VH-VL binders against UPF0304 protein MJECS11. Designs and how they scored, part 3

Target 1, 168 residues: UPF0304 protein MJECS11, of Methanocaldococcus jannaschii (q60310)
Amino acid sequence: MLSKIERLILANQYKILKILENTSEYDEIIKILEEGYEIFYDEILGHIFDELPESEGQFVLDILSFYDIVVEPYKQKNPNDHEIINHPYSYFKGFDGNSETKYMAFVRFLIEDQKKFSFVAKYAKKTDNFNSHFPMLDKYRKMVELWESKYNKKYDLKREEILDILNA

## First folded at step 4 (VH-VL; framework fv_prolgolimab)

Design a29 (from p11 with light chain R49D N52D)
Fold by ESMFold2-Fast, scan of step 4:
Structure a29 (fold): chain C 168 residues (1-168), chain A 119 residues (1-119), chain B 106 residues (1-106)
Amino acid sequence: as target 1 above (168 residues)
Amino acid sequence: QVQLVQSGGGLVQPGGSLRLSCAASGFTFSSYAMYWVRQVPGKGLEWVSAISYSGGSTYYADSVKGRFAISRVNAKNTMYLQMNSLRAEDTAVYYCATEYLDFYGMDVWGQGTLVTVSS
Amino acid sequence: QPVLTQPLSVSVALGQTARITCGGNNIGSKNVHWYQQKPGQAPVLVIYDDSDRPSGIPERFSGSNSGNTATLTISRAQAGDEADYYCQVWDSYTYVFGTGTKLTVL
């Protein structure tokens, strides 16, 4: 559902784009909005996805931070620590592109558009652009929860504390 | 020390069933995805199925969908492949495998189990 | 759906360089793994993530991957390198193996 004011605002925006782009491609959308043909609103709103809640966004930032500021720097300083380097969760594997699509898209936004998490970003090809192909949410939630509850999200973790979180 | 040991193969008639087992040791089994790959004698490798670390997600090759079921019991460090409605073309050596060093590739393999579907 | 095409066989003289190709649409955007299989044995991973070597695999083995072709290169070929070689990718919730290449060392 769009209100009359929302329809007015959207119709006027499409009229402006029509002029700027010198196109008639928006004529049908303008008519739909002005006449109120609700059955066709998906032609306009279909490109807008549901929100990623703030708490879920923070969770993704936390797991990426754990890898970027704790795990990756540790591995660079300790190249012979094979237990951590060969650990199954020693690098950020992404999220599942099928069942966790919104989280994968958010990771790609953070890395590609915002240019954040430079150490994690180096794994883009290795991880099929952060598509893990298997669900990762439960595992990463346990890791983030342990990092927060037991270690107060500190970044100067000792070896055994990093292993504790990786084994969560 | 990292090892996969297979069992449960054999001779079965068309339309029959077999269950393959893959017992893991020397690593934290519950942290790794597991795979089944088969090879018809004298032919190439063909991926059959995959299961996530928790067992919550399973994937199958089109040739076996609806007939084969992959499962795992992390407490027993064991993965299974339940094969139903077997056909002559399912005759192959079946390997279990895992990605122990996180390559998305398969770096630890079982010894293989021969499954023969014939009368 | 995806198909990985390898030559049926490749021959190399002892001490020379063998190259085994793996062709696939846009394979350069995928991670390619290579396996060696000797008769009666399970496959052995020799290259992972296009170009990395597992522990125990000689530096003579190297890999590359770009565009529509991945390549396994075996320098200074030895008799013991004679085997079947398979490329493999993870794509669209399926593991796809190449058609396989028999390497003969003359």
Scores: ipSAE 0.237, ipTM 0.703, lowest interface PAE 4.6, mean pLDDT 89

Design a32 (from p11 with light chain S92Y)
Fold by ESMFold2-Fast, scan of step 4:
Structure a32 (fold): chain C 168 residues (1-168), chain A 119 residues (1-119), chain B 106 residues (1-106)
Amino acid sequence: as target 1 above (168 residues)
Amino acid sequence: QVQLVQSGGGLVQPGGSLRLSCAASGFTFSSYAMYWVRQVPGKGLEWVSAISYSGGSTYYADSVKGRFAISRVNAKNTMYLQMNSLRAEDTAVYYCATEYLDFYGMDVWGQGTLVTVSS
Amino acid sequence: QPVLTQPLSVSVALGQTARITCGGNNIGSKNVHWYQQKPGQAPVLVIYRDSNRPSGIPERFSGSNSGNTATLTISRAQAGDEADYYCQVWDYYTYVFGTGTKLTVL
């Protein structure tokens, strides 16, 4: 998992921390890294999660943008459009916290830490902080694909065009 | 915390070239689209160009299309505007900007760089 | 590309309400942003997506957008509100700024 140079770098970082914090807490970690006891590397690296690929990050930005700049503004300007307002996908429901955890975490990062997607952010309480409790990836991918391929991701969509995407 | 610092600019002859730079700090540059907006002294704001977070998509105002090229180097947290075939009407203060808190409201701006195209 | 028309200038008395309009065909179907610019300074976003206020912008600033007109409203006008104001829309692949309005606080 770790190269010899990575182990050297990490062992030296822990040696520095040991001196700065005046502690023996890192002695075992240093020995694991210097001797190469791979079975214990997860005790050191277990806090670092796998990457969310760039393309998947862009997909999440796209579906959030669709709701934030197309659907939510439309609903505000058309409060009596009950077909769209009552549509099953009329608001962003989040991602499944069990099977789509990485995507849910990214949404929370975008909304809570980066303060983006202000219209979507209003649904935090309604969606259990964007935990849909049901897989959403396939549905949102179809919606984003249609918005991009057929409507060139424009935000001034007509009523029927919004319905077309919501029904994807 | 979040800031854009511009450099470049200056006086150039008609038909000449100039490159502007915009250095970003305090945020994950590679996650945000970037923009160039210009303002002729005493006149209004005019959008010039946009670049996607990855650099894979670029957009230009009709007035500069074919003459200006926007680019970015995410590893250096820097965006550029290469201006070729400059005309007197390109004389303006050029601003770089991003949509840090919202995807289409430009809430973070550079300090501006004056470009003067004159003989 | 759409053309966004603003009045050249608007005057308001201290403590009164100023209204700056931004006219455009079917602008009510688009998201409108508003910027404040003081001499020698970069623009400052004061309203985004029709009516939302960024952190740090006083509640005296509000916005609306319907039909062919978007409006920036500045209630209880203060001397420090004197500036140029620009509306802006995102029209996919292009950004369009309004012609600009100089607000004078008398």
Scores: ipSAE 0.005, ipTM 0.483, lowest interface PAE 13.3, mean pLDDT 86

Design a33 (from p11 with light chain T94D)
Fold by ESMFold2-Fast, scan of step 4:
Structure a33 (fold): chain C 168 residues (1-168), chain A 119 residues (1-119), chain B 106 residues (1-106)
Amino acid sequence: as target 1 above (168 residues)
Amino acid sequence: QVQLVQSGGGLVQPGGSLRLSCAASGFTFSSYAMYWVRQVPGKGLEWVSAISYSGGSTYYADSVKGRFAISRVNAKNTMYLQMNSLRAEDTAVYYCATEYLDFYGMDVWGQGTLVTVSS
Amino acid sequence: QPVLTQPLSVSVALGQTARITCGGNNIGSKNVHWYQQKPGQAPVLVIYRDSNRPSGIPERFSGSNSGNTATLTISRAQAGDEADYYCQVWDSYDYVFGTGTKLTVL
């Protein structure tokens, strides 16, 4: 539900846009807001997504960091370690575009807009632009939790420690 | 304006050391991976080293592993290449570069710094 | 170490189409980038991710990548296109540049 103050602010914003764009396209939205026709508020709010909580954002940064600063450098130094290189989780696969859409969108924002995690970014073609097509949240949570609780998020992990996390 | 400005090249004896610097301006340096690419005069491009946006990941070509060390100080908007145990074959123009417009391709390059290893 | 093979030189007449190839095992599964380098200058990115042009690069430049060969195509060649051209891939653990091709116009 929108408060009366929120409705006033939004109605006035649409009135300004109406003048700037010289259009009548906002007339119905203005009336909905001024009269308080709650059933139609989705016409306004449908383009604004729910928040990704700070803890979930940190989780995404942590799993991307794990791949960027631990796994990818390890593979570069150890090109004959086929157990790690061929491991199912040896590279960041993205998030499911259907059930984990908000997480996938955040990854794309971090890589495409912020230009972070450049080495993870090299896998975009292989991963359908980080759309895993299978839920990954539970797997990555276990990996991040183990990296933090047992290894204090250190990046100079040994082979057995990396395998421990990849097998979480 | 997005720019990379290099310094620190010169003439050095075999077995000696040099440190190259690459100063960035006009963009959020701390968000981007950085690269070193070298070119022997009259020859082709050869990748030397890479460093992640945070400095947490470093990568090296086989020809320089154990001898060169890449680093960055994001607070100073500067990347470095510490070159140790230099050999005549390391004589080249060294370029720093980044993937500014797109994370795949190196679209911003420094002017190049000549390193000559000679007795 | 992986090798990306390019022809040493390619010649094209003014206004005609030049094609520069980059050969590598299964290169079609990798993203290929192309750089132009003129004497005394740093390289300039002309194509990234197989076929995309950076802002400021003429539409005459295009790229393709499939199987074992990536190709840089320069249509309506101009004298100013004369330069060395390098392909480049990220190969899991390394950044690999091609051997380079000198393009001569006329």
Scores: ipSAE 0.036, ipTM 0.636, lowest interface PAE 7.5, mean pLDDT 88

Design a35 (from p11 with light chain Y93F)
Fold by ESMFold2-Fast, scan of step 4:
Structure a35 (fold): chain C 168 residues (1-168), chain A 119 residues (1-119), chain B 106 residues (1-106)
Amino acid sequence: as target 1 above (168 residues)
Amino acid sequence: QVQLVQSGGGLVQPGGSLRLSCAASGFTFSSYAMYWVRQVPGKGLEWVSAISYSGGSTYYADSVKGRFAISRVNAKNTMYLQMNSLRAEDTAVYYCATEYLDFYGMDVWGQGTLVTVSS
Amino acid sequence: QPVLTQPLSVSVALGQTARITCGGNNIGSKNVHWYQQKPGQAPVLVIYRDSNRPSGIPERFSGSNSGNTATLTISRAQAGDEADYYCQVWDSFTYVFGTGTKLTVL
């Protein structure tokens, strides 16, 4: 699945790394690329994951934003609103580490590497580092769609409007 | 080097207003939440306020809610604390801080700014 | 408002192990951070997320957190460890600092 130009580029890059790291570790990889042994290409490419489409990335940003700018600030301002505080979806639970792995990885990247969504990040210990252990995509999609279509993504939502979205 | 530099403290009369600033350098300011923590001389630390990386979420301790306003201007790498209706019990050293190392722990602190509310 | 209870003071002999506790309801389910503060200085983070050390903090500092008690442990105590120590958690949508402990190295 690699073109001859791609194989040449990769082989030369591994030759450079071999010299810089003073190692023979890359000799087999160079041979595989130069000779074109396709059966072993996964040993080289297996570290690169499939893309998360831009629309899916935006969806994750939207659900995290909903919790970060709507739900968490509301709970901070209304600590006696037990209906919202005790709601099953009152905090971001993460994504399923088995069936939604790329979404969970993106959440961890945003929180751990980019340091965004700090108030959602407070739930990391409670959520097994945002591994929900149950599929969440359908639920969060309903919530994001309702926030967008009915409430125009406002952050100053009223109590009943927040409940409407949490119950989506 | 990650650094926070504070300014804007001083003496103010009860009922007065004061604005504190916290200038950040050495990191991507717009990616990190920022905090204000105060300490009455000789006493313990008390969290005052927090602001998300974008400024879209602000949080306040009950003791300052409705009187203090936290804000940030990411283009200027600066965070502010606008303090209104100041009381004698607001007298404290005010620190700005950020969670640079990890979400949760405040690992980078400003030098502190003394605010004295007295007639 | 939730309160994190620390002893007012702890004394330790030079070279011995000091333990500073932070008590809170179900604190073991929360991430606990520890700060050291010397007179006239801003606090310094010495332990984050229960047991992790920032760069520059010696291995003598360690932390644990389970049940209703988090503990900061300072082994082989040195004169320079004398300071006020504060635990801190995120709880009830706020940042809560402990009452503080003055560590005296004898």
Scores: ipSAE 0.181, ipTM 0.688, lowest interface PAE 5.8, mean pLDDT 89

Design a36 (from p11 with light chain Y93W)
Fold by ESMFold2-Fast, scan of step 4:
Structure a36 (fold): chain C 168 residues (1-168), chain A 119 residues (1-119), chain B 106 residues (1-106)
Amino acid sequence: as target 1 above (168 residues)
Amino acid sequence: QVQLVQSGGGLVQPGGSLRLSCAASGFTFSSYAMYWVRQVPGKGLEWVSAISYSGGSTYYADSVKGRFAISRVNAKNTMYLQMNSLRAEDTAVYYCATEYLDFYGMDVWGQGTLVTVSS
Amino acid sequence: QPVLTQPLSVSVALGQTARITCGGNNIGSKNVHWYQQKPGQAPVLVIYRDSNRPSGIPERFSGSNSGNTATLTISRAQAGDEADYYCQVWDSWTYVFGTGTKLTVL
């Protein structure tokens, strides 16, 4: 639901766009907003998604950081550690495109648009562009919580400590 | 204009040290991973080192591990390669590079810096 | 440690198609990038992620990657295509360049 002030602001924005783009395409939207035809608000707001809360965004940054600064450097230094290299969670698998869509979209934004986590990004072909095809939230939450609470988010973890987190 | 400008090469004795610099301009340096690649004159390309966008992750080729250290100062838009315990086989043109316009390939390269290790 | 094998040299006649191979175990499961290097110059990325062309690279350049072999194809070869070509993969936290191929345009 939009307040009268929100409707005024939006109507005025569409009036400005109408002039700048020299178009009548916004006339109906302006009328909907000015008259208050609530049934059609989804026609206007349909492209705006619910927020990803700050805590959830931080969680995604934390799991990506764990792989980027702990797991991937460890594998580079220890290429014959087959237990860690072949571990099911030895690389970031993404999030489920059906049940965790917002998280997958955020990962893609960080990697594709912001160009961050470029070493994690190397797994895009292997992971269907970070679509795990099964839920990962619970697993990654356990890993991040253990890294935070037991290991104080240390980057210089020992082999056994990395395995502890991967097996969370 | 997106570009990388290198400095710091030269002639050094075996066992000596040298630091290379790579100054970036025209893009948000702090968002991109950076790389060092070297080439012995007349030979092929060899990857040397990589550093993540934040500097939190560093990677090294086995041939330089323990002797070279990659670092970056995002506030100065500059990346460094500290080379210690240099050997004759480290003689090469050293390039810095980044993956700017695409997702996986190194599409922006510095001009290269010659490092010669000899007595 | 991982090795990507390329032919030392390949020759192609003006206007014909050159094919440069890059061999590696299960290379088809990795993303392969290709670089062109002319004498005295830094490398130029010509193909990324197996088959994609950066802006400014002619459509004559194409790539493929399956099984144990990646291939760079240069159609309608021109004198200016004469250069060294290198394949490259990212493999488990490391970057591996191929041995390089000198392309000669006759």
Scores: ipSAE 0.006, ipTM 0.564, lowest interface PAE 10.3, mean pLDDT 87

Design a38 (from p11 with light chain Y93R)
Fold by ESMFold2-Fast, scan of step 4:
Structure a38 (fold): chain C 168 residues (1-168), chain A 119 residues (1-119), chain B 106 residues (1-106)
Amino acid sequence: as target 1 above (168 residues)
Amino acid sequence: QVQLVQSGGGLVQPGGSLRLSCAASGFTFSSYAMYWVRQVPGKGLEWVSAISYSGGSTYYADSVKGRFAISRVNAKNTMYLQMNSLRAEDTAVYYCATEYLDFYGMDVWGQGTLVTVSS
Amino acid sequence: QPVLTQPLSVSVALGQTARITCGGNNIGSKNVHWYQQKPGQAPVLVIYRDSNRPSGIPERFSGSNSGNTATLTISRAQAGDEADYYCQVWDSRTYVFGTGTKLTVL
């Protein structure tokens, strides 16, 4: 559902594009927006995906931060800690490209477009560009919740504390 | 000797820009997160920004999001705070800090740099 | 942003015990750090992770943290303890400092 102000803004933007592109292709869209023919709004909004809520975006930033600032530095400093290095969740595996597509796309945006999480970024090849091929949300949520609630999101965790989170 | 030495600061007009620097010595800079904390003269401490050891993660207080940018150059052992669109309310002494001893709070602080936003 | 509430000022007589509180919702589940700041100087960490003392901080400084209140306790107060004190937590990707308490040693 679009508000009258949103419809006015969109109609005016299509009028500007009409002039700039010297085209009549937007005439129908302008009329749909000005008259309020809601049944056809999907024709206008079809290329715009649903939002990733702010809380979910924060969750993704948190799990990437945990790996980038806690786990990866620990492994570099302790290359012979095979229990942590060989742990099933010792590296960020991505999100499932089928069931968690928006999360995977957001990770790719952060790493490829914003150039963030440099240590996590090194796993792109290993993880099929952060496509885990199996659901990860529940596991990462437990890890982030434990890191936050018990360890205050501190990056200077002891070995036992890192292992506690990896086993969440 | 673990030490943080700050530079930059000064008087700037509203809407202006300023960059603060924090030079680290005596420890492996690239292994530690770094922080900016400010204090309006006569008021309390306010956290401003944080950057992970790699620079891969940055955090900002709501009051400075979109205006300030924290960065670091590990090869130079230096952290920066780029301050844009400065307002009178940004007038404060700015401190850089780190958590040097594992599991401690912010135990190493720079000397502080005064930033005055005034016409 | 969240706020940690401290009393504006606390007075203590020389040699007596001062208590400075830091109030926050469920603060007992978080690690609380305490800083001492004297005029014109950078803050000094005096307590980390609720109750631990950094090297060089006297044993008369102690901390506790439970429920909705963290407390910094300074026993056998000395003139040199006169300063501003701040509590601080890490909370959801933000560091939150308390409102600060001015300790006056009488």
Scores: ipSAE 0.000, ipTM 0.458, lowest interface PAE 17.2, mean pLDDT 86

Design a39 (from p11 with light chain D91E)
Fold by ESMFold2-Fast, scan of step 4:
Order: sequence, then C-alpha cells, then structure tokens
Structure a39 (fold): chain C 168 residues (1-168), chain A 119 residues (1-119), chain B 106 residues (1-106)
Amino acid sequence: as target 1 above (168 residues)
Amino acid sequence: QVQLVQSGGGLVQPGGSLRLSCAASGFTFSSYAMYWVRQVPGKGLEWVSAISYSGGSTYYADSVKGRFAISRVNAKNTMYLQMNSLRAEDTAVYYCATEYLDFYGMDVWGQGTLVTVSS
Amino acid sequence: QPVLTQPLSVSVALGQTARITCGGNNIGSKNVHWYQQKPGQAPVLVIYRDSNRPSGIPERFSGSNSGNTATLTISRAQAGDEADYYCQVWESYTYVFGTGTKLTVL
C-alpha cells in the first residue's frame, strides 16, 4: 500500500545506502520497491512499530505529570503522611513489560532520552526500569480520568483529593 | 559545550536576603533538573534544593525550608535561588549543578559563588 | 535526615589500591554517585549509578554497592588522586551527601 512517490523515495534511499556502504544487500529491496511487489513490503517495513496514538501519548504524559507534579511534591512536603506514603499507588510503578510493552517503552523514552519527569525517574531502580510486571493501564486511566474530569488537572490538590485519585 | 555560569553572592547581614543566578548554555535547559549544593568553608557538601525540568516540582533541605525558594525561567535558560532570613550558618560557597550525562549523577557544575552572612 | 557515613581519612601508597566506603541503611537498593573535590574547585563526578564511569575518568576508578555499604575503589593510586571524596544518594525526597573522606597518597 505504498504510493508510487513513497516507493520512489524509499528506493532512492536504499540506492544511496548501497553506494555509501558499498554493498549489494539492498539490491532486492530496491527491485521490490521499483517494481511494486507488494507481497514483500512486510519484509522491509516489519521492523517499524505501529504508532502510539496521540491520545495514548497524552495519557502517559498525564499520569507521569500527576506523579511528578502532585504526588511526589506532596510526599516531600508531608513526610509524616503515612496513609499516602504507604498507599499501594503512592509512586509510579511503570507499565507491564509483557502486555503493555509499547507504554513501558514510551516511559523509558521520556525519562531516558528526553530527561523529563526527573523525580519520577528516581524510581527507575525500584521499579525495574518502570516494568511493573502486572497490568497498570486500567488503573492509570481511571486516575487520569478522575484528575481531569473532577479536579481539572490542578496540581494544588488537597490531601482528600489526592487520596480520591489514588483510590480510583 | 555544556556549562553553568553563576552570579550573585556577596556579603549580607543576618536576616537579610540575597538572590543567586545560574545561567545555562550548550544544552536544552528545559529538559533537565537543576540543583543547588553548598559547602561551608572547610566542611563537606550539603544539598540545598532541586527543581524539575518544568519547575513543577521543587524540593528543599530541612535546614532551608521556608526560607529559600528555587525557581527557573526556561525561556532565559536561568535558574535562581532566593535566600531569605539568612543566618550565619548559611555562609558557604553555593554551586548550581545539573545531571546532563545521566539524570541521576551531577556531572556539570557552576564555578561556585561565595555567600557570607556577617555584620 | 538519613546520614551516609564515610571514614574521615584514608591513606594509600603510590601504586596501591584505595577503598573508600559509604555506609547507609539499605544503600544497595539506591543509586550511589561519587564525587572528587580538590581544594578551591567544584566537585567532579567520578562514578554514577553505583559503578559507571563518566567519559574522561580513568579505568582505575570503580564502584560497587551492596547491602548497607557502597565502595569507591581507586587502583594504582597516583599523587593526583589526592582529594576529598563524597558519596551521594536520593533518599526521603532529598539528596544526601556522605560525610566526606580525605584521601592522602603517600
């Protein structure tokens, strides 16, 4: 399902690589693209992952922001609030490396490559680099939905409001 | 070239205020957490404050809570430390720092600025 | 509140191995960083995340971290290694520096 223009662009890119690397490894790929042998396109594109939709990316940014901006600062300001500090969801646990791999990879990209969410990042060793080893999507979605719909994503939440979201 | 250049500092009377500045260049400032660390002459290093990449999270050592305020203006590539109600024990060389190579270790430091609290 | 305990001083002969310890409750579960500071200079990161070396730091610098003790090891000590050394962790929403160790190269 590549357009003729896309096939031209890709074929030309492989021709450039062929010259730069002085190799014949790309000859078959170039012919597939130039002749339009669609049955073999998966062998060329198969290593490229499906997109993470914009809404899913925003969801991940929102849950990370909730921990970085709301929960972690609250715990620093209130070190004796054992109910919140000992809550099962008091820190960002990551996503499941088996069933939620794409989300875990995005978290690692945000923290390791973009250097964002620096205080959430401090939990990397504790969380096996944000691999929760159990599904988290449903729980985090409920938390983000409540933070947005009921609390308008404000950062200055009261204790009871933080607990409401953690218990979502 | 990644670097931090400090300004401010000087002599101030007990109970007074002073603002330190830390100007960043050579990296995407808005992507990195920033830190203040101080050292009393002849003594060890003491962490003072931290601020997240966006400024949305700030942290303080117990010795300065309620008196010092860390802030940043990403558009100006500059971080600040506002020091209020200064005490003699706040006399120290103040360093700004960031975790550039890795978000866990402070690998880039400013040159330091001396703050002397005395009458 | 938590304190990271280091020996006040460590002496090592030229060419021998120096070991500087950093003691803290369950420190092995935390990322430990090590800094070298020479008089009148800002600290220099020599080890990050327990055992990793920044570019430009000699191979003779290494680190380990297990249980309640982290260790900075300097093999084949040189005169230029004489400095103060500090360990550091993130703990209880604060960055904690160790008490510092003066390394003397005899």
Scores: ipSAE 0.185, ipTM 0.690, lowest interface PAE 5.7, mean pLDDT 89

Design a40 (from p11 with light chain S29D)
Fold by ESMFold2-Fast, scan of step 4:
Structure a40 (fold): chain C 168 residues (1-168), chain A 119 residues (1-119), chain B 106 residues (1-106)
Amino acid sequence: as target 1 above (168 residues)
Amino acid sequence: QVQLVQSGGGLVQPGGSLRLSCAASGFTFSSYAMYWVRQVPGKGLEWVSAISYSGGSTYYADSVKGRFAISRVNAKNTMYLQMNSLRAEDTAVYYCATEYLDFYGMDVWGQGTLVTVSS
Amino acid sequence: QPVLTQPLSVSVALGQTARITCGGNNIGDKNVHWYQQKPGQAPVLVIYRDSNRPSGIPERFSGSNSGNTATLTISRAQAGDEADYYCQVWDSYTYVFGTGTKLTVL
């Protein structure tokens, strides 16, 4: 729901954009806002998505950090550890593009726009740009919870501790 | 302007040590992974080491594991390669690089620093 | 450790198409990058992630990657294309450069 003050602010912003871009494409939006035609507000707000809560963002950062800081360095240092290398969860598989879309989009933002987690990023082609095609939230939550509660988010985990988390 | 400027290098005796530096400017250094790549004069490119944006993850080629240490000081926009127990086969031009434009290809390189290991 | 095999040298006539191959086991499942290096200079990225061109790289440069072979294609070859070319992958747990190919423009 937009208040009269919010409608005034938005209408004025579109009027400024109209002048700066020398265009009439905002005329309809301005009228919708000034007249208060609520039925058409989706034409204005439809491109703005709901928030990803801070706790969920932190969760995504944590699982990416686990792979980037713990798992990938371990595999590089131990190229003959076939149990870990061939483990089903030995690399970050992404999130499901159908049921976990907001999480997948956040991963892509972190890797593509912010250039973080460069070693995890190398799996983009293998993972269809971090679209797992299978729900991953429950699995990653168990892994992050175990890493936090039992191992206090240590980076220098022993082999058996890494396996414990991968098998969570 | 995105730049990497290298320093260090020179002639060192076998078994000696050297530290190479790579100073970054024109981008948010603390957000990008950094790399060292070497090239023996007249030969091909060989990857040496990599470090994550935070410094929390380091990777090494088998040929240098246990002898070289990569590090970074994000507050100073600088990356280092500490080279210990140097051998004649470590003689090469050393480049620092980053994946600035994309998260896969090394698109920004330093000018290179010659390291010669001989008696 | 994986090996990326390139031909030692490739010759191309001015204005013709050069093809430089990079062979590796299941290389089509990996992202392949290509670098151009001229004498005394640092490498220049010309293709990243199989087929993408950085800004400033001419459209004459293209790449493909399938099965066990990646290919860098340089159409309408110019004298300035003469250089050493290296393919590169992140393979398993390391970065691997190809053996390098010297391109000569006749």
Scores: ipSAE 0.005, ipTM 0.518, lowest interface PAE 12.1, mean pLDDT 87

